# Ledger of designs, part 4: VHH binders against O-phospho-L-seryl-tRNA:Cys-tRNA synthase 1

Target 1, 364 residues: O-phospho-L-seryl-tRNA:Cys-tRNA synthase 1, of Archaeoglobus fulgidus (o30207)
Amino acid sequence: DFINIDPLQTGGKLTEEARQALLEWGDGYSVCDFCTTGRLDEIKTPPIHDFIHNQLPKFLGCDVARVTNGAREAKFAVMHSLAKKDAWVVMDENCHYSSYVAAERAGLNIALVPKTDYPDYAITPENFAQTIEETKKRGEVVLALITYPDGNYGNLPDVKKIAKVCSEYDVPLLVNGAYAIGRMPVSLKEIGADFIVGSGHKSMAASGPIGVMGMKEEWAEIVLRRSEKYKNKEVELLGCTARGATIITLMASFPHVRERIKRWDEEVEKARRFAAEMEKLGIKQLGDNPHNHDLMFFHAEVLYEISKKAKGGRFFLYRELKSRKIHGIKPGLTRYFKLSTYGLSDEEVDYVLNAFKEIIEKYS

## First folded at step 11 (VHH)

Design c5 (from q09 with A33S S100T)
Fold by OpenDDE, fold request of step 26:
Structure c5 (fold): chain B 364 residues (1-364), chain A 119 residues (1-119)
Amino acid sequence: as target 1 above (364 residues)
Amino acid sequence: EVQLVESGGGLVQPGGSLRLSCAASGFTFSSYSMSWVRQAPGKGLEWVATISSSGSETDYVDSVKGRFTISRDNAKKSLYLQMNSLRAEDTAVYYCARDTGSWEGFDYRGQGTLVTVSS
């Protein structure tokens, strides 16, 4: 009965259909009863084959798709498949830690594209180009990664221009769409990317861990290569990925997910309204302005000052919000925090705004 | 070692002006956003202004907008705060701070310089 404004959760709340599916398919190997070929993507009943080979590619705007155990596994699969000795990956400084760790695990050298500084923290095509150029002097760049949007600020970089830059340098581009796919319209083909990954449990109303991976057809033979010993098993997917409740809930929620992305403009307006009202309270939204995503990052000096005096110190905000049945701000955060308005009603948005207002007034 | 040394503080009458300076050393100054923060007597640390690494972008707390100007000279590794139309409420110790541009806030701060606005 809480209002949840945690960006990690706002897009991942299960639909009723998914909840029912969870009850039925909760056992991890429940789908296996229907697996006749040893391939998850070949299961026809339930219609996993249709989902992975027809519905998902269309949704992602790609040629070939797979489901994975999270976006992180998908990113690693791509990185690992393209990795060479002493090779480099170029990724934005706003990248998720899982992108960075995946690169490390794959044995890649990492070059970060710098973000602009306060208050925008933007990743620009120009800086991207410069980083690629500089990195190529150091070694072979086998992949570029752009976070769209980033999970820190909710910034949406110009991914089309970035894709063009990558193309000019003959570097394949992976789009991390963990906060995009399932929330907003996104297409690999429209962007001009080589790879795209998403998070089912973050943004597609599925039980986790589950991710989606899309690619151009030309990459399928590389990324989805099969084992020498087990000829039907894809090596980068470790032979099998999201089986059981994860894939079934993803499928169960998918009709809803396809529909809700059509209302993205409303979500953007909601976020902008929220940010504008927060500004009136002296809380500054950082990053893209106007903002173009439900994920927002705030600088709240007023709350920080309150935290110096308030009972409980830096935990006062968490407690105050919790007492008002608002969930999503991590304990201890006051000066800087992120939140999401995704899926909230107008009334809920107003409620949250009023909560912040009341809290500030209470301690003024 | 990262060092930030503030100067230029003093006693000034309301309506007066001061220019604060900060000398930076021990790091690539031009690579960092820099900020001024202040602490008034009995109050906590308050953000005042930030300037981007290149100097092309600036931001201010509302109470000082139109009165204060933050600037920098990357060649001299110096940060400045021009304070005009000073008010009693501006009385504080002013600190030069290196801005991380993240949730971490400021990772280095100087010893501060005292600004007292009094009639």
Scores: ipSAE 0.000, ipTM 0.216, lowest interface PAE 13.7, mean pLDDT 93
Fold by OpenDDE, look of step 15:
Parts: structure tokens; C-alpha cells; sequence
Structure c5 (fold): chain B 364 residues (1-364), chain A 119 residues (1-119)
């Protein structure tokens, strides 16, 4: 009965259909009895094949799709498949730690595209181009990665222009859409990217971990290469990925997810309204302004000052919000924090805003 | 330059006690929340305790509640950790850390002091 404003969870709340699905498919290997070919994506009953080979490609705007154990596995699969000795990946400084770790694991050198300074923290096409150019002097760049949006600030870089830049340098582009796919309309083809990955449990109302991966047709033979010994198994997917509750809940929620992304403009307006009201309270929204995503990052000096004197210290905000049945701000955070308004009703948005107002007033 | 120097570590038997100290310099100590963190062999960094800038508020990881006490002396720019009823699982390098109070977590950490709990 809490209002949840945690960006990690707002897009991942299970639908009723997904909840019901858990009752039947809760076992981790529950779909395996239906696997006749040894390939998850070839299971026809339940209709996993149709989902992976028909519905998901259309949804992602790609040619070929797979389901993975989270977006991180998808990113690794792509990086690993493209990796060469002494090769480089170029990725934005706002990248998720899993992108960075995936590159390390794949044995790639990493060049980071710098973000701009406070308060914008933006990743620009110009800086992207410069980084690629400089990196190419050091070695072969086999991949570029852009986080869309980033999970820190909720910034949406100009991915179309970035894609053009990558194309000009003959570098394939992977879009990390962990906070986009399932929340907002996103298309690999429209962007002009080579790969796109998403998070089922973050943004597609699925039981995690589960991710989605889309690519152009030309990459399928590389990324989805099959084992020499096990001819039916795809090597980068380790032969099989998300089974049981994760894939079934993803599929169960998918009709709802497909529908809700059509209301993205409403979500953006909601976020902007929220940010504007927070500004009135002396809490500054950082990053893109106007903001274009439900994930927002705030600088709250007023709350930080309160924390210096308030009972509970730096934990006062978490406790105050919790007492008001609001969940989502990490314990101990006061000066900087992120939140999401995704899926909240107008009344809930107002409730949260009023909570912040009351808290500030209480300690004034 | 921000400096944090830990001391007080050593070998102790299970059930024993130790008091760790941290000397801070190079910043306004009284303006920052301070924390103890620890790293056991083969494990990652773990948060242990935090104390507010004024010392009025404290928080602990569950496993040390009732056994450990974090305190500070702002006049001496010192942070302390009284550790009682020590257990083998408390064996770790303990670090003094400056807490930013933000999503960035800790921005400075000392070199650490080793605490070994063994019979």
C-alpha cells in the first residue's frame, strides 16, 4: 500500500496477469518440460517462439531478438562476440556499471565519452565523435555504447545523431535501453543502431532477472553463433537463458507494456510537473531541462541542511517518507537522490509532492 | 589534503573487545558524517556504521548492532569504533570513511587497520 518512486521498480511492478502467471510458472525450470528442441526460443507452447521471433522484434524495431538474463547479459553477449585483441569499446560516462564490467569481462579496452558538468551532465554527439576519433588512434573500436536514458540523471541523449556519428566512423552502436524499453517508444531501426538491449524486470513488468536483446539481421550470425559441439546451442547465450517465471511473466505483462508506452507523453508531463513543483520547494532537478523522462535526479540543499539538525540525521528523509507510506528514496540520502513518477496517478504525484512540502515545513 | 588514518586494530580472541580510532585532517571534520566500513578476506567492502556530523545520530549494519558503537570527537577530529563481543566473522580490514550523504557514498577512505578475531 506504499507509493513507490524507486526508478528500479516503477516500471517493473508486475501486472495482474504476471502475478497470476507466477502461480503456474513459479518454478525456475517450469518451461523446460515444453522444450523439445533444446532451444528456449523455439518453444511453441507456451508461445515463447512467437514472442521472441515475432512480437519482440516488432516491439524493438529490430530484425532479430533474444531474451537474456538481464540487460547486462545482453550487453556482454554483444561485446564478447565483437571483442578482439586490444580492441576498444566507446561508451558514455553515464553508463551503468554493468556496461563497464561487461566490457572488462570481454577483454575490451574502454574509452568513456565525458559528460558535461553540473547541472546538465549531458552526453553530446560532439563529444561522442571526438572520443571515437581519439580512441581510433589508439586501436580498433569494435563497438560504441550509449545509455538511453542513463540511470543516474534520466538524460536522453540525441541517439539518432550519435548513431550517425558512429556510422560515419564505421562503428556499430549498442543502445542500452534498460530504462526506455517498456516505458517509452523505442525503435532500433528508427535510431539507426545495430543493437538494442532492455530490462524486463526494470521496465517491462517482469519478474527478474530478464532482459531483451535486439539486433540487425547482419549481426545474427556473429552474436548468435552456434556451438561446434552442440549445434543447436547459441554460444553467447550459454545455450539457454531466462526460464520459468521470468520469461512467462514478461510475456504475460507484454500486452500491458505495449499499450502503456503509448501514454509516454503523459508520463513526461507528469515528470515535468513534479520537477517544477520540487523547484518551488528549493529542490533542483538536474540533467535535461526540460526533462524528458520519468527518472529524475534532484539536488536538495534544503533537505541536506535539515539533515544536519534533524532527528535521525541523514536518515530523516527516508523515515519521514516511509511514515507517509512513500518508498523509493534510498536510506541516508538527502542532498542528492533520484526518483521516478512512472505509473503514478495525478493524485499520487500530488501526495508525494505534498509530502516533501510538509517535511520541509516541519523542519523549518 | 584529506587524510584519514586508522589505528587500534590487532589480534583478539572471540568475545574480546577492540577500540578503533581514526584521525582526520585536511577538511572540516565536524561538517561531515563519518562511517566505518570493512573488508573481509575474499569479500567485498561492507558498510559497518555511520555517525552524523554532530554525533547525535548513529546507524549500524544489523550484524553489529548491540556490539559495536560508533562515536566521534569533533574537537579532536577523531572517529571511534568500540567493538565488543567480537566474532570470527568480524575479521576484516576496517576503514574510516568520509560520508558525503549523497548517492556517491564515501569520497575518502583511510588505509585501514586489520582486525583479526581468532582463537
Amino acid sequence: as target 1 above (364 residues)
Amino acid sequence: EVQLVESGGGLVQPGGSLRLSCAASGFTFSSYSMSWVRQAPGKGLEWVATISSSGSETDYVDSVKGRFTISRDNAKKSLYLQMNSLRAEDTAVYYCARDTGSWEGFDYRGQGTLVTVSS
Scores: ipSAE 0.022, ipTM 0.299, lowest interface PAE 6.6, mean pLDDT 93
Fold by ESMFold2, look of step 25:
Structure c5 (fold): chain B 364 residues (1-364), chain A 119 residues (1-119)
Amino acid sequence: as target 1 above (364 residues)
Amino acid sequence: EVQLVESGGGLVQPGGSLRLSCAASGFTFSSYSMSWVRQAPGKGLEWVATISSSGSETDYVDSVKGRFTISRDNAKKSLYLQMNSLRAEDTAVYYCARDTGSWEGFDYRGQGTLVTVSS
């Protein structure tokens, strides 16, 4: 009955098929009952083998795929497998904190590609190229990472041109597609990058934590290297990864997710209409303009000014939205907030827009 | 240490003009958007204006549009607010603030400079 506009939730709402699968398979290691090889990705009933080795590579446009315990573990696996003493990773300034922390955990030095100034906050291929070039003067650059889109502004950088830049410098590129894979069409091969990661619970209608990882065949021996002692176990993944409820809901939702990305143009148009109507209310959308993703970031000076005099202060917006059964903007935010329109009906979008209008008028 | 020092406040009659300055040190000034905010006696902080790190983009609260101009000199690490056609409701302590452009808003502000608009 509540409308949820939290970017973390709008792509992760379970399908009915996933809810049913959760009830049937939700016991701890239920997917492993008849495992014969000690490998998650080889289980044929439920059909995890087909999902990981057939369906997922086609969906990601890659040669080799795996599931992980969230996109953060996929990023760490790539980073750690490529890490060398004193080596560098180059990543965008709009990156998710887990990208930065994964690099720290892998023992890599980090160079951040600067974003552009207000109001766009964009990551450009030119800044990417310059940062790689400067960082190579300091040490070996073993990996680059681009966030596509970022989780702050919803910016979709020119990832194909960035991949071209990385290729020209002989630096492999990891695409963090946590807000893309499962929402919009994405293909590793068409981008021209080396690795792609996605978030099942953010964008593939799955119970989390679960992530997906795709790569070119040439990287599989490095990233998926086997244990000397436990020869069926992949070292970087600590053997088996996501099990039970998370992988079962991912698989159960996958047919729906595969089809919904075909309607991405409708989601972009819906987001642009939402942003245009918000600007009529004095609430400015920051980032890409025109905007190209469902995640949007707003500067709402009018709501900030209201918060200084409204009963409840900085919490007035949260209370007003909650009273109208709208969830997803955190308590205390007024001047700056982000939201997502992904998967909302036109009626739900209109309801949310009208709620903002009524709130502003109430305090005028 | 990050330091922001405001100056140029004073007593001005309605309709008058005043120019505020803010001297910045302890950080790369040219890398940050900067804002002026103000606080009238007994009131909360009110955003007045923002200028991008390069100076190419500005934004103002509606009540001061056409009367106030924000500017910066990155070589001198200075932020300015030209205030024209001053009104009694502009009376406040004016603060220079470093704007993060993020969830947290401003991350530093100076001690402020008092502007009093009274006859």
Scores: ipSAE 0.000, ipTM 0.258, lowest interface PAE 13.8, mean pLDDT 90

Design c5 (from q09 with A33S S100T)
Fold by OpenDDE, look of step 18:
Structure c5 (fold): chain B 364 residues (1-364), chain A 119 residues (1-119)
Amino acid sequence: as target 1 above (364 residues)
Amino acid sequence: EVQLVESGGGLVQPGGSLRLSCAASGFTFSSYSMSWVRQAPGKGLEWVATISSSGSETDYVDSVKGRFTISRDNAKKSLYLQMNSLRAEDTAVYYCARDTGSWEGFDYRGQGTLVTVSS
């Protein structure tokens, strides 16, 4: 009965269908009993084959799709398959730590595209081009990665222009859509990217962890290459990925997820309204302005000042919100924090806003 | 199976004191923050207090600050709420809850114990 405004969770609440499916398929090898070919994507009952080969490609706007154990595994699979000795990957400075770690694990050198300064923190096509150009002088660039949106500020870079830049330099582009796929309309083909990854448990209402991976047809033979010994097994996916409860709940929630992304404009409006009201309280929304995503980052100097005087110090905000049945802001945060309004009703949005108002008034 | 069993509720006069207890089982008690929540008649669930896994940190709703004390004994797998200077407004069913930071803040709570403050 709490209101949750944690961006990690607002897109991941299970549907009723997923919860029911979980009761049936919760056993670890429940799906595996139906695997006749040794391939997860070839299971027909339950209809995993149809989902992975028909529904998911259409949803992602790609040619070939797979499910993975989280977006991080998908990113690593792509990076590892393209990795060469002394090769480079170019990725935005706002990248998730898992993107960076995946590159390290793959043995790639990493060049970061710099973000702009306060208050925007933007990743620009121009800086992407410059970084690629400079990095190419140092070695071969085998991949570029863009986070869309980033998980810190909720900024949406111009991915179409970035894709064009990458194409001009003959560098394939991977889009990290962990906070996009399942929340908003996204298409690999429309963007002009080579790869796209998403998070099922973050943004597609799956029990998690589970990820989705999409690619152009031309990359399938490379990324999805098969083992020499085990001819039916895909090497980069370690022979099998997210089976059991994760894939079943993903599929169970998928009809709902497919529909909710059509209401993205409403979610954006909701976020903008929230930000505008926060501004009236002296709390500034950073990043894109106007903002175009439910994930928002705030600078709250007024709350910081309160924290200097309040009993419990910087933990006062967490306590005040918790007492009002609001969850999602980490303990100790007051000056800077992120939140999401995704999926909240107008009444819930108003409730949260009123909570902030009351808190500020209480300590004024 | 996770179990939380509250006890210690009853009838008390305004200004009186009461100590609630919660017995936990079925999980590693010392690894989790624990909370007390309450539900007054005709009202929704209200957070009352939280204590960290080690017991080093505590938080309270404003209305009970200075009057209530949350504590725990990890060896006994027990959670406590000492309630002093009780008021009529404290009348509620009190629940022990495991606080995991999940979607709704807690994933398990007990059956509750009734506290009635009346003259």
Scores: ipSAE 0.000, ipTM 0.241, lowest interface PAE 10.7, mean pLDDT 93
Fold by ESMFold2, look of step 11:
Structure c5 (fold): chain B 364 residues (1-364), chain A 119 residues (1-119)
Amino acid sequence: as target 1 above (364 residues)
Amino acid sequence: EVQLVESGGGLVQPGGSLRLSCAASGFTFSSYSMSWVRQAPGKGLEWVATISSSGSETDYVDSVKGRFTISRDNAKKSLYLQMNSLRAEDTAVYYCARDTGSWEGFDYRGQGTLVTVSS
C-alpha cells in the first residue's frame, strides 16, 4: 500500500523465494554445515559453487566472480590488492563516498575526475584522460574507478570510451555498478574494463550487506591471492565472505533478477515519462538528458519557494508525501531530491505524479 | 558575508527559562524561513523549531512543544527562541539556521550558543 521511491530500496526488495530462504537459512553460518574444503565458493549444497563460478560470471560478463560483504568490500579488495607505496587511484567526482574511503583505507592517494557544471554533472572521457595524465606526473596510477551510474544524478557515463582511455594509459578500470547490476543489462566484457562490482542489497533483491565482484582472469592471481599459512583462503577477502542469510537471499532472488533486467528499456521509458511530467510542474530533472536510468535527481525551485511559507517549513514535502503513503524522499528535502521509479507500475507512477501536482496546487 | 550570530545561552536550573537571540546580516532575512537546531554533547544535530519567512507559521520538534516559542523580527533581522520549563535533555549548543533548500540542509554561522541545564 505504500509506494517507495527511494533509490536505495527500489532494486533491493526481496522476492518471496528470498524471504522463504531467509527463514530456512537465517541461522548464523548455516550454509557452512555443508562445507568440505573451508571455502564458501566451493560449497555445492546449497549450490553456491554453481552460483559463483557459473551463474555470476555469465551474468556479469566476466571470467572470474566472487561474492563479498557489500560492494564496498569488493572495491577495497581490488584497491588493496593493487596498492603500492605512494600510488594513486583516479576516480570520478560522482563516486560514492565508500569508494573514496576504500581508497584511503588501502593507503592510496586519490585524484578526482571533475564533473561538469549544472545541470549535467557529467563525467567525460576527456576529463578522465586529463586527470590520469596529470596524476601520472605525481606518481604511479594503479587503478581507475568509474561510477556507473552515480547514486545522485543517475548519470551513465560513456564507460566504453573511458575503458579505452584507461587501456591507452595502461591503467586497469574498476566499474562501480552498484545501481546497474541487477537493474539493467551490463557486461564487463562489453565495457572493456578490468573489474566490475555490484550491490546485492541495492540492486539484486537481496538482504544486505552483500556484493558481487567480477574480473578478467588475468587479475585473479593478484586480487584473489592465497594466504601463506592458510593456502585455501583468499587474503583480500579475509577467507570466506558473505555467509548465511545474505548469500542465500541473493541466490534465491537471482532467477527473478536475471529476468527483470530484460525489461530495462521499459524502466528507462518510465523514468523519462516521469521526468517529463515533473518538468511540466516546474521541477527540473538534472543529469543526463535524455535520462538513461531509473534514478533521477530534481531541482524543484517551486517546492523550495513553498517551503518558505508552509507550516512545517522544509519538512512540508515529506509530510505531504507521507500522508499520501509515498516514502523515499528524506525529511527536510524540498529544493533538491532524488528518487527512483524502478519497478513501479504505470498506475503507481501516475499516483506519485498526481501527488506532486496536488501538493503544488495546495500551496499555490 | 552571510552571518548568523547566536547569543543568550548560559547555565540555568531545571524548570528555568532562557531566551536565545540570533542576529542576521548579509542577506535578505525576510526572504528565508529560519530554524533553531541543537547539538547535545557527543550527539548529532537535531532540528528544534522552524518559523516561516513572514513569521505566520511555526513548527516544533515534539519534545519542545509547549515549552519553546520561536519568533522573528524582520525589521531587526533577528530570530529568537524562548525556552521555558527547561530540562537536562535540552542541554546543547544551539545554532541559528537559514533554510537555503540546499542538499546539505541548514546554513550554520558562528559558534552557536551553549545552553546548560543543571542543578
Scores: ipSAE 0.299, ipTM 0.741, lowest interface PAE 4.2, mean pLDDT 91
Fold by ESMFold2, look of step 18:
Structure c5 (fold): chain B 364 residues (1-364), chain A 119 residues (1-119)
Amino acid sequence: as target 1 above (364 residues)
Amino acid sequence: EVQLVESGGGLVQPGGSLRLSCAASGFTFSSYSMSWVRQAPGKGLEWVATISSSGSETDYVDSVKGRFTISRDNAKKSLYLQMNSLRAEDTAVYYCARDTGSWEGFDYRGQGTLVTVSS
């Protein structure tokens, strides 16, 4: 009965198939009933082996794939496996906080690639190159990370050119695709990077926490290294990862997710139409222009000015949207906010746009 | 150095009343709309009430309308919340918030004051 425009929610709603799988498989470590080898990725019934070793590599455009307990765990596994004393990671200033925290946990020094100024907030290949060059003067750069897209502005940086820059400096590149994998087409091989990470619960219609990790074959020996004592167990994965509800819902939703990314052009066109109509209301879309993702960030000076005198103050927008059964903009936001149009019908987009128009007219 | 200091919380029976206070300093209090927000154990922040900078306009979340009254005294730089007919679901830490219009939510949150409604 409500329209949810929260970017965190729009790519993670369960399919009917996933809901049914939860009912059948939701008890504890349910898939482990069928494990004969002690490795999650080797379970053939349910077909986790086929999913991880056949379906995921094709979907991610990579040689080797694994499932993890959230994208943050996948990022940590890559960082920790490459970490050395006094080494550096270079990552974009638009990164998700979990990328920064994963680097700290791995014991890495962090250099941030500066974003451009208002209104674009872009991560450029040139700034990426400059930061790598300067950081190499301080110590060894073992990894670079690019967020594609970022979770603040929805910017899609020129990831192919950034990958080429990283290759020229002999620095492996991790693509954080938590808002891309499962929403839009993306391929590690086409990008030319070394690692790719996605979020099942953000963008692959799965119950979380669950993530996916892909890499070039050459990195598997390092990232997926085996325990000396428990020779079949992969150290960075602590032997096994997502089990039960999370892996089962990811697998159950996967056919739907694989098909929905083929309609990405339609999602971009809806986002651009939404942004264009918001501009007519005096609400400026920040970041990439033209915009290339469903996640959008707005500067709404008109709504801020209304908030100075409106009955609800800074909370007036939240109240007005909630009364129209529109959720997803956090309480207290007026001047700046983000939202997502992913998966909305044209009628739902029009309804949300009309709500903003009516709210502005009511207070003007 | 902006400060907001909440007080007046405590343990109260269902149907009882409490009056919360917030003392403000370090900014021009009369220039800002002010709000009360609350956080129940293990839950997110919920907006409760807002009052305009002059005090002429107020608004409330539906669940407290008719039971809670927000007020302010600009001369004393103080914000108040009179809570009547308290219910178990009103149990929360209550925070005083300055309205900055920020996308980050509310600003200059104090330590909060705990209200527990229990038999």
Scores: ipSAE 0.000, ipTM 0.258, lowest interface PAE 13.8, mean pLDDT 89

